# Ledger of designs, part 8: VHH binders against AFG2-interacting ribosome maturation factor (airim)

Target 1, 202 residues: AFG2-interacting ribosome maturation factor (airim), of Danio rerio (Zebrafish) (Brachydanio rerio) (q8jhh5)
Amino acid sequence: MPGSALLSLQQELRRGFEALKAAKDTFDGGHAECQELVSSLGNLAPQLKALKQVQISETPLSGFPCLQQRLHYKLSLAVDALLAKLAEKMAALQKVWDAFAQQVFTVVQLYEKNTDALDISVCVSRSAVCPSVSDMLEWLQDADRYYRLQLMQSRLLLQTLTPTDLTSMETAPNRWRSVRSARQEERIADALCQVSIFLETE
Below, E stands for the ipSAE of ESMFold2; O stands for the ipSAE of OpenDDE; V2 stands for 0.75 times the mean of E and O plus 0.25 times the DockQ between their complexes.

## First folded at step 1 (VHH)

Design s03 (framework vhh_7uia_1)
Fold by ESMFold2-Fast, scan of step 1:
Structure s03 (fold): chain B 202 residues (1-202), chain A 121 residues (1-121)
Amino acid sequence: as target 1 above (202 residues)
Amino acid sequence: QLQLVETGGGLVKPGGSLRLSCVVSGFTFSDYWMAWVRQAPGKELEWVSSISSSGDSTYYEDSVKGRFTISTDNAKNTLYLQMSSLKPEDTAVYYCAKEFYSYGLDEMDVWGQGTQVTVSS
């Protein structure tokens, strides 16, 4: 029965890493697309600030106040459209992470159910073609934690983006870039490299 | 981060039903996997059920499969556990928990006082 438990666990680990590959691809692409949208928001902030300053400094002639109001309204609509697109992309990232997290949960539960049947020496043993079960579980859990935190930080950032808070929009491109960790991205890439042969074999 | 308040427990006869509720405050619970865990008198915490942050995936302990249903209402920030065909073995204090990394019980944040479920004739 120990051999059957290990084979079942290895199959679920393979599914977990395939889900991780899909999550990484989607998060890499989604982050880049959101970066473009957030950069557009940053570019609109100085334009809105200029119009707001004109309202308080009275520099433009008061003979054209309706044109100034129309420009402000048009820019605000552009901001709302960009925020709506960001929300849609965030929802897509959330669904991909949910699927990945589900696979991580499944493999962890399978491991825990079979702990008594699995020799700990089997779980920590390594070979050139197969990382240890313990290492693979740790890598999947670390990636799950990282993407979850990235989504939380992204949602928090988006909550600060309003047409009335121009400072938040101006700083948004830099804050968006800071949501990713170069170290964690490298660790995920390394994990996928180390399991490449394991994933190619049944 | 989250504060959780459980309600809905009570005394029920074997074969009866109860619906437990957990009100989440302080953050958006759709960012977290949520779970129900229980503790019978003198025993350790036992995981009962989990639901993914999207609500698309649910998991159950084998002894409650087919009898319990976990669900969420995002508009009310509320997690539910619908319990049917209750057995004396289901007698416990029920807690809702945030799954810190979608792992087992060891990584869960349990915040509330719990709600007592007693199944007896």
Scores: ipSAE 0.000, ipTM 0.143, lowest interface PAE 14.9, mean pLDDT 77

Design s04 (framework vhh_8emy_2)
Fold by ESMFold2-Fast, scan of step 1:
Structure s04 (fold): chain B 202 residues (1-202), chain A 121 residues (1-121)
Amino acid sequence: as target 1 above (202 residues)
Amino acid sequence: QVQLQESGGGLVQPGSSLRLSCAASGFTFSEYAMHWVRQAPGKGPEWVSSISWSGGSTNYATSVKGRFSISRDNPSKTLYLQMNSLRPEDSAVYYCATDWYLPSYEGFDYRGQGTQVTVSS
């Protein structure tokens, strides 16, 4: 049944865009939360640099603790706590992308499996009520690729955040902001707008 | 520097089995879906099977469903295709390909060197 293949594909496309809406909301919130954590790390880096200069002074391993040594220890604990929170947030974003990507994989596979049963003219046709199947597939695949790239760049940036490289920590807030593409975010928002009527229909 | 190296092809009789391998390098193998595609002489490429990055989902062309099995080993960065009950029409060069969500402009080729499978009496 050719019509049965198209209806099945449209149902999976709806599931894909619902998953995209969920992914966008989670990534938008998660990125903002990570931005705050990374900004905190950037603020701690200059403080650690300043203390590192005065640590040249004698610091005995035994006896009464120096105030400077105690402060350095407290700042180091704060850095470790922020890095742990960042890792936790990144793991949560990874899980959300995994779910979205799995749904995109499913709809693309369904399309590929039924390519010979689908009318190509229908797949490229647009209407006021429904975008074309081809456009919708492209938008889902583009969003999947964008979020995958964003996660990869975020993980690489996180790997540079070490207590021994304070310059990298200090510049991290600016680098974190650059991970998101305003153009790609706009394209995803536009796609969700264009499918809004399609998602409200059965 | 993305590289995909297929192996395991050969000349076999109808009804035989073969196991193809694809060794991946130059990218994070566990983060991409992988595919097997074949091309017979004088014909266009035909999609054979796909597997998600985690191995949790697989799909097959109707012509091979029930006879072929796709799998992956992420630690060894290897993709496999177990081919059972081979038929003359399965004769083709078999290629492994990266996730088609990733366009070629990102430096990925959708095919490796290929491995020749010939099913002949």
Scores: ipSAE 0.000, ipTM 0.115, lowest interface PAE 18.6, mean pLDDT 76

Design s05 (framework vhh_8fcz_2)
Fold by ESMFold2-Fast, scan of step 1:
Order: sequence, then structure tokens, then C-alpha cells
Structure s05 (fold): chain B 202 residues (1-202), chain A 121 residues (1-121)
Amino acid sequence: as target 1 above (202 residues)
Amino acid sequence: QVQLVESGGGLVQPGGSLRLSCAASGFTFDSYAMNWVRQPPGKGLEWVSGISYSGGSTTYADSVEGRFTIIRDNDKKMVYLQMTSLKTEDTAVYYCARELYWSDYGSFDYEGQGTQVTVSS
């Protein structure tokens, strides 16, 4: 039955875009929170470099060796605490993406199961209140791919952040900012704008 | 209001090259797949090439594969068709068209006024 298949698909598309709204909100906030944590790590890198230089420098060692070691230990604990907070934020982003990806999987599976019942003319038709099924499927799949890649790149970046690689820590704030694509963010915002009336079916 | 304006057509000898341009306005350009379609003299419309909304996927008719390249610039809201090794059979009016990327030969939402390409000696 083409009518019932289309209605079921539209219901799952609505759930998909509601999940996308939640994902976008969480990723926007989470990225900003992680940026602050990564900036703190970047600020600790010059302090650790300065401490290492003092240990090797021409300054007197009498009365200083235990103080330098204690300060290094405290700075290393601060790094570990920031990395733990970053891991926690990443886990929250992963959970939200998992929920979104599951909804995208569900709507794609429903579409594939009912391809024989869904005429191409139905899938490409659009109105003032409803984008086409084909457009909406593409937008959800592209957003899913984008957030998956963003999570992957973020985790790879975090793996480079160690107290022994101070250059990676110092460049981390710039590298973190590059994980987001302004182009892809605008596309997601535009897709949500285009489905706004479609989501208001009451 | 949706507008598509083609340019770059002209007279060229066999083996020559031309670059067609299409300027889009009145819609969210980077949310739509774009296509080039042509109409040879005395024939119907033939699909030539398509590019996904992101530019990450391109498709070509067998007759132009390896000779034509479709490119888009979403910042400038432009789509281009770079044509090389032109043949007399490529003579047609070329139209820029907006449609969904799911369709090779779907109906187009909008087409421009077209630009004439003539390949002759």
C-alpha cells in the first residue's frame, strides 16, 4: 500500500530530524565545552616547557629539586584531570550520535523495505510544507556521516594529547577548531530550517 | 523565485574545448543536486551530467564520460561544465537544471534559458 508506506516513512523521517535537532544542539554545546578544556591544556603546555627548561638551566639547584618535581607532578595531575573531562564530554557526544545514527538507520531501512511501494514520483515530489523524501534522506545521511567523522577526528586528536608531547598540546586548540566544517554546519542548519513546517504537523 | 542563468556556449571546432557556467539564485543552492541537460537539433532532452549537493559525487552519460567534467562552487552558487574533445554530436542547447540526486532522468524543478553549443568545422 503506497499511502501507508509513505505515512510510516514520513513518521520515521520526523523522528530522524528531531534526533538531528538534539544531536546538533549537543554537538554545538559539547564542542564549545571541549574547546575550553583544550584551551586549558594549551595553556599548561608553556608552563610545562618552562618548568623543563628551569630543570636544565643554569639556576641554582640547592633547595629547588623537590619543588620542581612537586610542581611538575601537580601540572601533570591537572593535565590528566582535563583529559578525563574531555573523555567524559566525548562519551556524551558519542551517546547522542549513537541515538541519531540509529534513527537514520531505521528510516533508511524502512525506505529500502518499501522501495517497490514508493514510486519515484512520490519520492521526488515536494510541497511548501514538506521537502521530498529523497532530499530528507540525503540530509539525514549526510549529517550522520559528518558527526561520525567529527567524533573520529576528535578522538584521534585526543590520542595525541600527552604530557610528553607538549607541541601537540600547545597546537591542540587550533586543531580542535578545525574538526568542525562551517560548510557542513550551515547545511545541517538549512536542512532543519527546510523541515521546520514538516515537523509541525499538529 | 528560482533562477538559473547559463553562459559560455559558442562555436568551436571538433576536438576543441568550452566551459559552461550556471549562476543560481532564489534557493538554498548547496541543498540541491544540479544537472546539465542538452537538446540536440531535432531531438528531445538528453541528460548529460549530474553533481550531488556537496560536490562529492558526480555522474555522466556514457557519451560524455572522460570528456566532460561537472564542478560546483557552493560559495559562489555556481555549477560548471568543462567540455573537452568536443564532437559534432555534442552540438545542442545546454540547460542547467535543479533536481534531486536520487534521479538520473527524473523531472527537473527548474531549468534555465540555455546556452547554445555548436561544434563544426
Scores: ipSAE 0.000, ipTM 0.078, lowest interface PAE 22.7, mean pLDDT 77

Design s06 (framework vhh_nb_b201)
Fold by ESMFold2-Fast, scan of step 1:
Structure s06 (fold): chain B 202 residues (1-202), chain A 120 residues (1-120)
Amino acid sequence: as target 1 above (202 residues)
Amino acid sequence: QVQLQESGGGLVQAGGSLRLSCAASGFTFSYYDMGWYRQAPGKEREFVATITSGGSTYYADSVKGRFTISRDNAKNTVYLQMNSLKPEDTAVYYCAAGLWYEPSYDYDYWGQGTQVTVSS
C-alpha cells in the first residue's frame, strides 16, 4: 500500500528536518564563536610583527632582562591556545554534521527502496500543510552539501594557520567570514519555514 | 615601572550602574589584551570580561548584556560599564593585562583592585 510507504518516508523526513534545525543552530553559533577566535588570531599577528621590530635599547621594556623573549613566548602560547580552541569547535561542528548527513542518507535510502510504491505523482504533490517529497529531499540534500562545503573550507583555512605565517593569521578573520553563504543560509531558513506545519504532526 | 590602577568602585543599590576605569602605565598598552576579574569574599577570582588588543570583546555569561568593556589606546585606559547591578555582583574588581586571550590567572600584570558593593 502506497500510504504505508509514504507515512514511513514522511516520518524520516521529519527526523531529517529536526536534524537540520539542530545543525543550523550549531553551525550558526559555532561560526560566530570561531569568528571571535580567528579575530583574536588576526589581532595577535600584528603584535608578533611589532615585537620583532622593537629596538630594545629604545623602549621602556629595555629595563627588564629577557622581557622580549617572554612576550614572544606568551604570544606563541596564546596562538596555540586559540588554534586548539578552533580545532575543538571544528570537531563539534563535524560531529553535528555527521549526524545530520547520516539522517539525510537514511531518508534518501528509504525513498529509493520504496520508489516503486511511491508513484511520481505522489512524490511531486504539494498541499497547504506539506511540501512535496521531492522538494523536501532536495532541500535536505542541498543543506547537507552546503554544510559539508563549509566544513571543508574551514578545515583548509585552519591548515593555513601557522605561527610562521603571520599573513595567514592576519587575513584569517576575513577568510572565515567568506565561508558562509548568505544565499544558502536564506535557502535553509526558507526550507525550515516551509516545513514548519509538516513538523507539527506526529 | 608597570602600574594598573582601578577606579570607579563604590556602593550602589541593586539595579544601579557603575563605570570602572583602569589606567595603565609602564608598558606598550596597545599590544596587550585587557581584562576585568572579580573576587567575592571566600571565593576564587573569576573572569568578568576581556577586550583584545584588536578590540574583540568576551564576557562571562553572568554579566553578558549588562556589562560592557571598552578601551582607549590613546589614554592607556580600559573601562567596564556595569548596568543593572545585582547583589551577587558584589566583589573586588581587578584589572589585568596580558598577551593572553583566554581568561586566566596567568595575566602578566594585575591591579590593586576596587571594591564594588551592591546593596539589596
Scores: ipSAE 0.000, ipTM 0.076, lowest interface PAE 20.9, mean pLDDT 79

Design t01 (framework vhh_vobarilizumab_d1)
Fold by ESMFold2-Fast, scan of step 1:
Structure t01 (fold): chain B 202 residues (1-202), chain A 123 residues (1-123)
Amino acid sequence: as target 1 above (202 residues)
Amino acid sequence: EVQLVESGGGLVQPGGSLRLSCAASGFTFSDYAMAWYRQAPGKGRELVAGIYSGGSTSYADSVKGRFTISRDNAKNTLYLQMNSLRPEDTAVYYCAAGLDYFWEYTPSDFDYWGQGTLVTVSS
C-alpha cells in the first residue's frame, strides 16, 4: 500500500535516527582515536624544541651534524605520519556527518513539502510509545548542528598543528578535549532513548 | 557579479562516461569550497561530491569509486568525472560554492549556486 504523508514522514524520521546512531558511534570512536594522535603530537613538541635549540648552537664535533639530521628526519616523519592519520580520521568523520546531514535535510524537506497535508495537531501529538513529529525534527536538527560545530572546531584546531608552532602542538590535547560538549552528548543520548520504542514499531 | 555556469550535461548510455564543468567568476575561486549536488525527478537535492580549497575530497557512497571531483584554480573551474553511469544517476547536477570550507557539504554552507545541467542516462 502507498503510505500516507505521515507514514512516509515517520519512515524518514526512523532512517534519520538510525543515521544519528551511526554518527554517534563513529564520532565517539573517532574523537577518541584523534585524541590519541593529538596527544602523540603534543609529546613530540619537547623533542622538536630541543632539536631546534641545538640547531642554533655550533658544535665542533664532526659527527654531530649527521646525527642531528637523522633525528630531525625521524621526528619530521613521525609528525607527518600523525598528521596524515589525523587527516584520514577527520575525512571519515566528515563523511559520516555528511550522510547524517543529508538524511536530516531529506526529512525536513519532506515535512516542509507536506505541511499543508499534515495538520499541526498531528505534528505536536505525543504518546507513551511515539514522540511528536515536532520533537523528533528538533532533536535531529540539534544533533546535526552539534556535530557540524564539533567538526568545524576540530578542523580549525588541526590547522594549527605544524612543526613551526610548537606551542600549539603542546596545547592541542587540552583543546581537543574541549571540542566535545558533555551536555550535548547527553541530549543526543536522551533523544535516542526517547525514540527507542518508535524505532522498533513498524 | 558572482556566477557559476555548469556545462557538459547530456544523454549517455548506461556504463558510459561524462565530464561536467563549472566555470566560476566574480569571487576568489581558490578561497572557496566547492561541491556537486544533484536532483532527480520527484526526489530531493542530494550531495554527490565536495572538494576543499586545499584539494581534500568527499563522496556520496552511491558514487564512490565511479565519480571523481577535481578543481583547477588557475582556470576557476570545478570538474566532475562520471564513469560507469547508471540510469539512477539521471538528474539535474548543480555546482555550489561556499566560504565556509570547513563545512562544504551542507546546503546552508553554500552562498552561490549554478542553474544546473541535465544528465540523462538511458539507452
Scores: ipSAE 0.000, ipTM 0.087, lowest interface PAE 18.7, mean pLDDT 78

Design t02 (framework vhh_7uia_1)
Fold by ESMFold2-Fast, scan of step 1:
Structure t02 (fold): chain B 202 residues (1-202), chain A 124 residues (1-124)
Amino acid sequence: as target 1 above (202 residues)
Amino acid sequence: QLQLVETGGGLVKPGGSLRLSCVVSGFTFSYYWMAWVRQAPGKELEWVSSISSSGGSTYYEDSVKGRFTISTDNAKNTLYLQMSSLKPEDTAVYYCARDFLESYGYLPDAFDIWGQGTQVTVSS
């Protein structure tokens, strides 16, 4: 009976979707936290621009020429601290995606190694309790590619953020929001909804 | 198998028109944004146009705006690029691509599946 191959594949599919649930929760929370940090960076950019435009030596405070340098130093330290926190958050998201990607790889490899033992009619069949194997593999692979691209775009965005490029910092909050796809997020949520009964039945 | 197949390229004179087609197979076409990207000889990839998964939103590179029209036929799983008022500068290999991040321009890794390309040559 080829039931053992199907049962093993279903077990790995369940692990894949449990990993997807964990990845989604972590990415949703992590991106919200990063959005707050990036908004703080965006708020610092106008302050740094204003400081550059103020000739402090031409104000009543010209007797304290170190004031502008001190304030610039403090704002630059704040920028560096925020960038360090963003890098730390990105590393945590990378780790969660690595775990998810490994589970997706395992499921796909198991499917490919057992294609001669699995009837294609079984792989495309659907029921009220269980989506098709083909649909579930597609959903996991699509989620894997989405999170990989999201991480890549986020890292590219972070590389443009420097205290010397105030325009990039000022536009960063809008650019950060754009790395998430509302459509792909909805598709992942829908997939998790469709597999909910499958995950609870063995 | 995930596959994008482009057709419709060819040789046209300046001011001419061509319609490029991209037939999609192996995934649910209506779930994804789709894009056209081109590469002229000796140049880097240039994003041309994107269309939303519903077909309701379209975006264009400034140099092609008003001359090119992107559209989809979900029943046929086909993406189109209607090209008019063609210029020698439009000479390139045109690629159909799936836009995973719903980008409005060229982000190097926003496109995860690419077609093999179709050659468009505009010359007198």
Scores: ipSAE 0.000, ipTM 0.280, lowest interface PAE 12.9, mean pLDDT 80

Design t03 (framework vhh_nb_b201)
Fold by ESMFold2-Fast, scan of step 1:
Structure t03 (fold): chain B 202 residues (1-202), chain A 123 residues (1-123)
Amino acid sequence: as target 1 above (202 residues)
Amino acid sequence: QVQLQESGGGLVQAGGSLRLSCAASGFTFSEYAMGWYRQAPGKEREFVATITWGGSTYYADSVKGRFTISRDNAKNTVYLQMNSLKPEDTAVYYCAASDYLYEFGTLPEYDYWGQGTQVTVSS
C-alpha cells in the first residue's frame, strides 16, 4: 500500500523520540544527583587529609592507640558508601540509555529494510508539523552517540575516585560538571521541540 | 562567526623547536576544550594533544615528553610547544575546539577546526 512503509517508520520514529525524552529527563536528573554525591566526596577529602595530619600521640587522645585507625576506617566506609551510590546512579543511567539505543537501532533497521520502497524525496520532505525522516534519523543517532560518550566519560571519572587518591576526590566536582556538552544538550532540546507536534499526532 | 586561526608553522631541522599558536574568536573560549591534530601526506588525521577548559592535558604517545600544550584564556589562544622535532613530525597541524568539557582519558569530538599550518622537519 502507498505510504504503509512510511507510516510504520513514522510510528517507530515516535517511539524513538519518546525514548529520547525519557533518556534526557533521566540523564538531566541523574547528572544533577551524581553532582551532589561527587560534591560530598570532594568535601570529605579535606576531612581525610586533616585526619592524616592529626598528631594523636601529642594529644589527650594518645591513650587510645587505635583511635586514628578507627576514625580513618569510619571515614573510608563513608567514602565507599558514596561511591556505591554513584555506581547505582550510573547503572540507572546505563539502563535508560540501553533502552533508548535499542529503540534507535530498531528505527534505523526499519528505515534500511524499506530504503528501496521509500522515495528519497519523501525522506527529505518537511512540513510545519513534521520534520523530515532524514532529519529525525540524524537527531536520534546524534543523541545516541552523545549519551553513550557521556556515560563512558562518567564511568572513567568514577574509576579515578578512590579513598586513597584524595586529590582526585577534591577535583571531582569540577571534572563531573565537564562531562556534559552545552552544545549537544541544546541540540537535543531543539530536536525535541521540533518533533513536539509530530509526537502528538497519530 | 566562529574562527580558529593557526600560526607558527615552518621549516625546522631535526632536533629543533617550534611553537604553534591558535587564535580563537566567536565563542566563549574558556568553556571549550582545545586540541591539536596533525595530518601527514597520505595519512589520516591523528590526535596530538588536548587541553580541557580546566587545564588538564593529554598527549599522543608519539609526542609525550616532547610537546607541551597550554592555553591563555585572557588572549583566547592555545599553544603547542614542540621540542626535539623529528622528520616523522612533518605534517599539517590543525587546531580544534569542542564544548566537551571533560578533564581526562577520553578525547573530545571536535566541533570546530582551523585551516591548518604546515610543519616540515628536515633530516
Scores: ipSAE 0.000, ipTM 0.125, lowest interface PAE 16.1, mean pLDDT 78

Design t04 (framework vhh_8fcz_2)
Fold by ESMFold2-Fast, scan of step 1:
Structure t04 (fold): chain B 202 residues (1-202), chain A 123 residues (1-123)
Amino acid sequence: as target 1 above (202 residues)
Amino acid sequence: QVQLVESGGGLVQPGGSLRLSCAASGFTFSDYWMNWVRQPPGKGLEWVSGISGSGGSTTYADSVEGRFTIIRDNDKKMVYLQMTSLKTEDTAVYYCAKDYFPLYESGLSMDVEGQGTQVTVSS
């Protein structure tokens, strides 16, 4: 086996998993921050719904024709502010995923370029201190696909959030939570655990 | 204010090449995926290609794979579409759009932010 090709691949795999650790930490924190913002949106929806059900002519406020308009405007402004913050959080998550995806792409390209120099028996070989090259490549690609899907689903969810669709806003907290897959999160945590010694040897 | 300005379109014969340009302003360019989408005469919007904020990842519609190349220059806040082996089916107004990646997997239509640049492929 050419040691130079394997060593280069192992170094890029380590960079890939360091990028995965950073991505996981950022996505975990970012998802929690977005969950709080989305929960705030959910809390505003019943208030907007209640305001829309009020007939101004049936209240003491009928002598002040702009009051209901001002209340609606203030609530809508709050919704817009929360949506703007969510967009900023999504942009930050997109940037972190982009960096991780670039590292995964680099590792895969290096593997493919050196495939005839690498023995398949080496690529599937496992030890107590190092998972197989094949396992590590699969774990990085699976994590890349998972975060890409999560970003896409989150963006689609955000596109449904509008002050005119109060049911979508009210259900948003539960739908946002479901964007994460407990199974995929566990698989990523397990992969990082499996490579912990491998990363320490760099 | 987000602004996207497309240019580089024109009339070209089948098998020809064109390079489209998009100048972006009003947002942190390197933080966003950039896309090219097109609208053929009398049809809806069709996603063509996307490139990650860093430029490290690219994706293409099956209809243009191997013929088109998307490139970005973050210092100049530019995204480009290098088109080769052009077909009559590539005739469309081409738009630059931020944020949607990958559109073809979501099944959602997208609003374009630029004025577009016309590409006509005919003999």
Scores: ipSAE 0.000, ipTM 0.103, lowest interface PAE 19.3, mean pLDDT 76

Design t05 (framework vhh_8emy_2)
Fold by ESMFold2-Fast, scan of step 1:
Structure t05 (fold): chain B 202 residues (1-202), chain A 123 residues (1-123)
Amino acid sequence: as target 1 above (202 residues)
Amino acid sequence: QVQLQESGGGLVQPGSSLRLSCAASGFTFDYYAMHWVRQAPGKGPEWVSSISWSGGSTNYATSVKGRFSISRDNPSKTLYLQMNSLRPEDSAVYYCAREGFYDLSYPSEFDYRGQGTQVTVSS
């Protein structure tokens, strides 16, 4: 029958994939919410550019002191509100990744501590109801790396978003979409599908 | 409970400098854009300056641009207004205000403001 080391490892692998399922749902929703905020920022950039090029003295609003500055102030205020919300959403995603990364770390450490006690044939064997321990470890580590890089890229993009750099703001929606990899998302979905029966057992 | 407390006002001569402070409490200061607004006796409120939640964006009324500087210290939850080359026309009660809504522009329309600090520039 199975050794206690294998059973403990399988339990931690199940916790890891439950954490991955939760992380995927949160990142999918969070990315969509951030994309909405970033799209709003992109829409404000052309308005700020237009305001800089408009001579208020040539409009029906001429004769009002500081009006151009007041209009610029209102648009910049909207940008700041969106950036603040974006930062909050990213902080929430960071916390979710931290929890997932901790579970991945825990299962990898358990595996490494028990490598001498684990039958190598068990670690590489597959069945219709259970992927190999080796495959499952690889999938969790790949997902951890992907979400870490996605957060890092998103954070770098956020740092380029300032009211003084309208080009970065205007291109932000396209750049934000680029932090998500369709290939990696598909791999995570496939991994969760492959472990579905394993997660329903015990 | 949201509280905003201005300080640093006083009586100064033209050409002098003053630094106004606003101590914030009862809310997450780091999340909100902040403003300085002034009101002279018998006149309506005038927006003076704004600063974004991070301090990355600042804006100034034409009348004070180049003379005043807005800044914030998020760890200490304090907003500042450095006023240089003061003129008699700068005499007013200065209010610290929190941005509560995207479309607000006057102290009476902000979600929270302090009690104000008096600045008098007179020879």
Scores: ipSAE 0.000, ipTM 0.112, lowest interface PAE 17.8, mean pLDDT 78

## First folded at step 2 (VHH; framework vhh_nb_b201)

Design h01a (from h01 with Y104W; at its last look DockQ between E and O 0.01; V2 from the best seeds 0.00; counts 0 for: pae O 10.1 > 2, placed apart)
Fold by OpenDDE, look of step 2:
Structure h01a (fold): chain B 202 residues (1-202), chain A 126 residues (1-126)
Amino acid sequence: as target 1 above (202 residues)
Amino acid sequence: QVQLQESGGGLVQAGGSLRLSCAASGRTFSSYAMGWYRQAPGKEREFVATISWGGSTYYADSVKGRFTISRDNAKNTVYLQMNSLKPEDTAVYYCAAGSSPEEWLELYESGSYDYWGQGTQVTVSS
């Protein structure tokens, strides 16, 4: 029975790390795509500011009827389109994270349910080729916490972006970049590296 | 340009608590990560805590569990709640603001803030 419990746990751990790998890749790609969109927003902000400050009627462009309004409308539409796209991408990332989080939850629950059946010595045992169950659980949970936080912060940032707050929009690209932690991501990458052999030895 | 003004420092007995405040000028407070540093006499300035624009917090190991950094964007203020103070916490505490384009934790730990306050003295007596 103990052996069976351990095997089941190991299987779920494998699934967890596979899910982590997939989620990480998707998150990295998605976040990068969002960075481009946010950068575009950042670029629109100065344009909108400039448009607000300029008196087109006093420029050589005065001959163009309703030019200021038309430009404002066009830029506003562009902002809305970008925000919509960002929302869409974030929703997609949320789904990916949710799936990963669920898997982590499953693994943790399985561990907790089998604590009596699992020898603690086995759970903390490690080899050169296989991390301990304890370490692997920790790594999955840490990753879950990280991505949860990243997603939350990213979403929060996007919520601050409104067409009427151009300053927020202008600073958004830098804020977006600041959400991620290279150090934390490196830790996650290291964990994935450490479990690589474990994942291959089914 | 952001101006930072610290307050709340003073003398406190070991085991006591203080709450520092840092008021930031300007309307773009939400765009900045905020941090606290401290410098003890004869020592280098050291990282204490930081809070991101989104509210994520990070602490030096020496203050974890005792200090809490928070921010109120409506008041353009960042706080440092210091509990269980020790004599070794005696220092001038500085508020800092930064808008790093990348990896705020790593950069702010290194002291790469854009703006600094004048500091407030915290003295913890034994």
Scores: ipSAE 0.009, ipTM 0.223, lowest interface PAE 10.1, mean pLDDT 87
Fold by ESMFold2, look of step 2:
Structure h01a (fold): chain B 202 residues (1-202), chain A 126 residues (1-126)
Amino acid sequence: as target 1 above (202 residues)
Amino acid sequence: QVQLQESGGGLVQAGGSLRLSCAASGRTFSSYAMGWYRQAPGKEREFVATISWGGSTYYADSVKGRFTISRDNAKNTVYLQMNSLKPEDTAVYYCAAGSSPEEWLELYESGSYDYWGQGTQVTVSS
């Protein structure tokens, strides 16, 4: 039954785009929060380098000879705290992407199971209020691919961050900013705009 | 919640060595900062050593060069290798853990860690 198959597919497409909307909101906010954390990390690295270079001049101050070790440890704790927060944020983004990716998989599987019940003219038809099925499937798969790549690139970058490589920490803010693609972000926003009426119906 | 269990204490002669272990169980994450403290009879608890999640260490001056703290995150365990032991090292040794990365520096300096073990006795004879 072609009408039943189309209705089921449209319902799954709505779920997919609702998941995409939620994922985009979470990724935009999460990436901004991670950027702040990575920027703080980049600021701590020069402080650790400068601490190693400073010759603590001779002074009668009691406890001064151990100041360098104590400051080094306190800064190292700050680095570890920022890395732990970044790991938490990455885990949260992974969970949101996993949910979105599952919705995309479900929609694609439903489409593939019903290709014989759907003809090509129905799948490529569009109206002022409803993009074509083929466009919507393409947009969901493109977004899934983009977020997968973004997560992978982010994890690889974070794996390079270690307390023993202060240069990698110092360069991380710019490298983090480069993970995102303005063009791909725009395409996702455009897709969500184009399905907005479709999402409001049913 | 996190439960901490110390082991490895005992009686040793001055100049000897012991290795303490602290196994963490429950809500254990590699993001905990861990430390060792000790308390001799009639004295206040004092800081011995601490290790950050990333492996950075800090020691009390009285043990620097003689004690080494380390951790094995796969086993959720921290160790304190104590060499060149002196009678003044005699105490109950406690491990402690802090669970909040935002508050680790404050908890370290205050000694107000979230979790503490039951302690293990170390006795060094002359």
Scores: ipSAE 0.135, ipTM 0.555, lowest interface PAE 5.3, mean pLDDT 80
ESMFold2 (binder alone), look of step 2: mean pLDDT 79; pTM 0.812

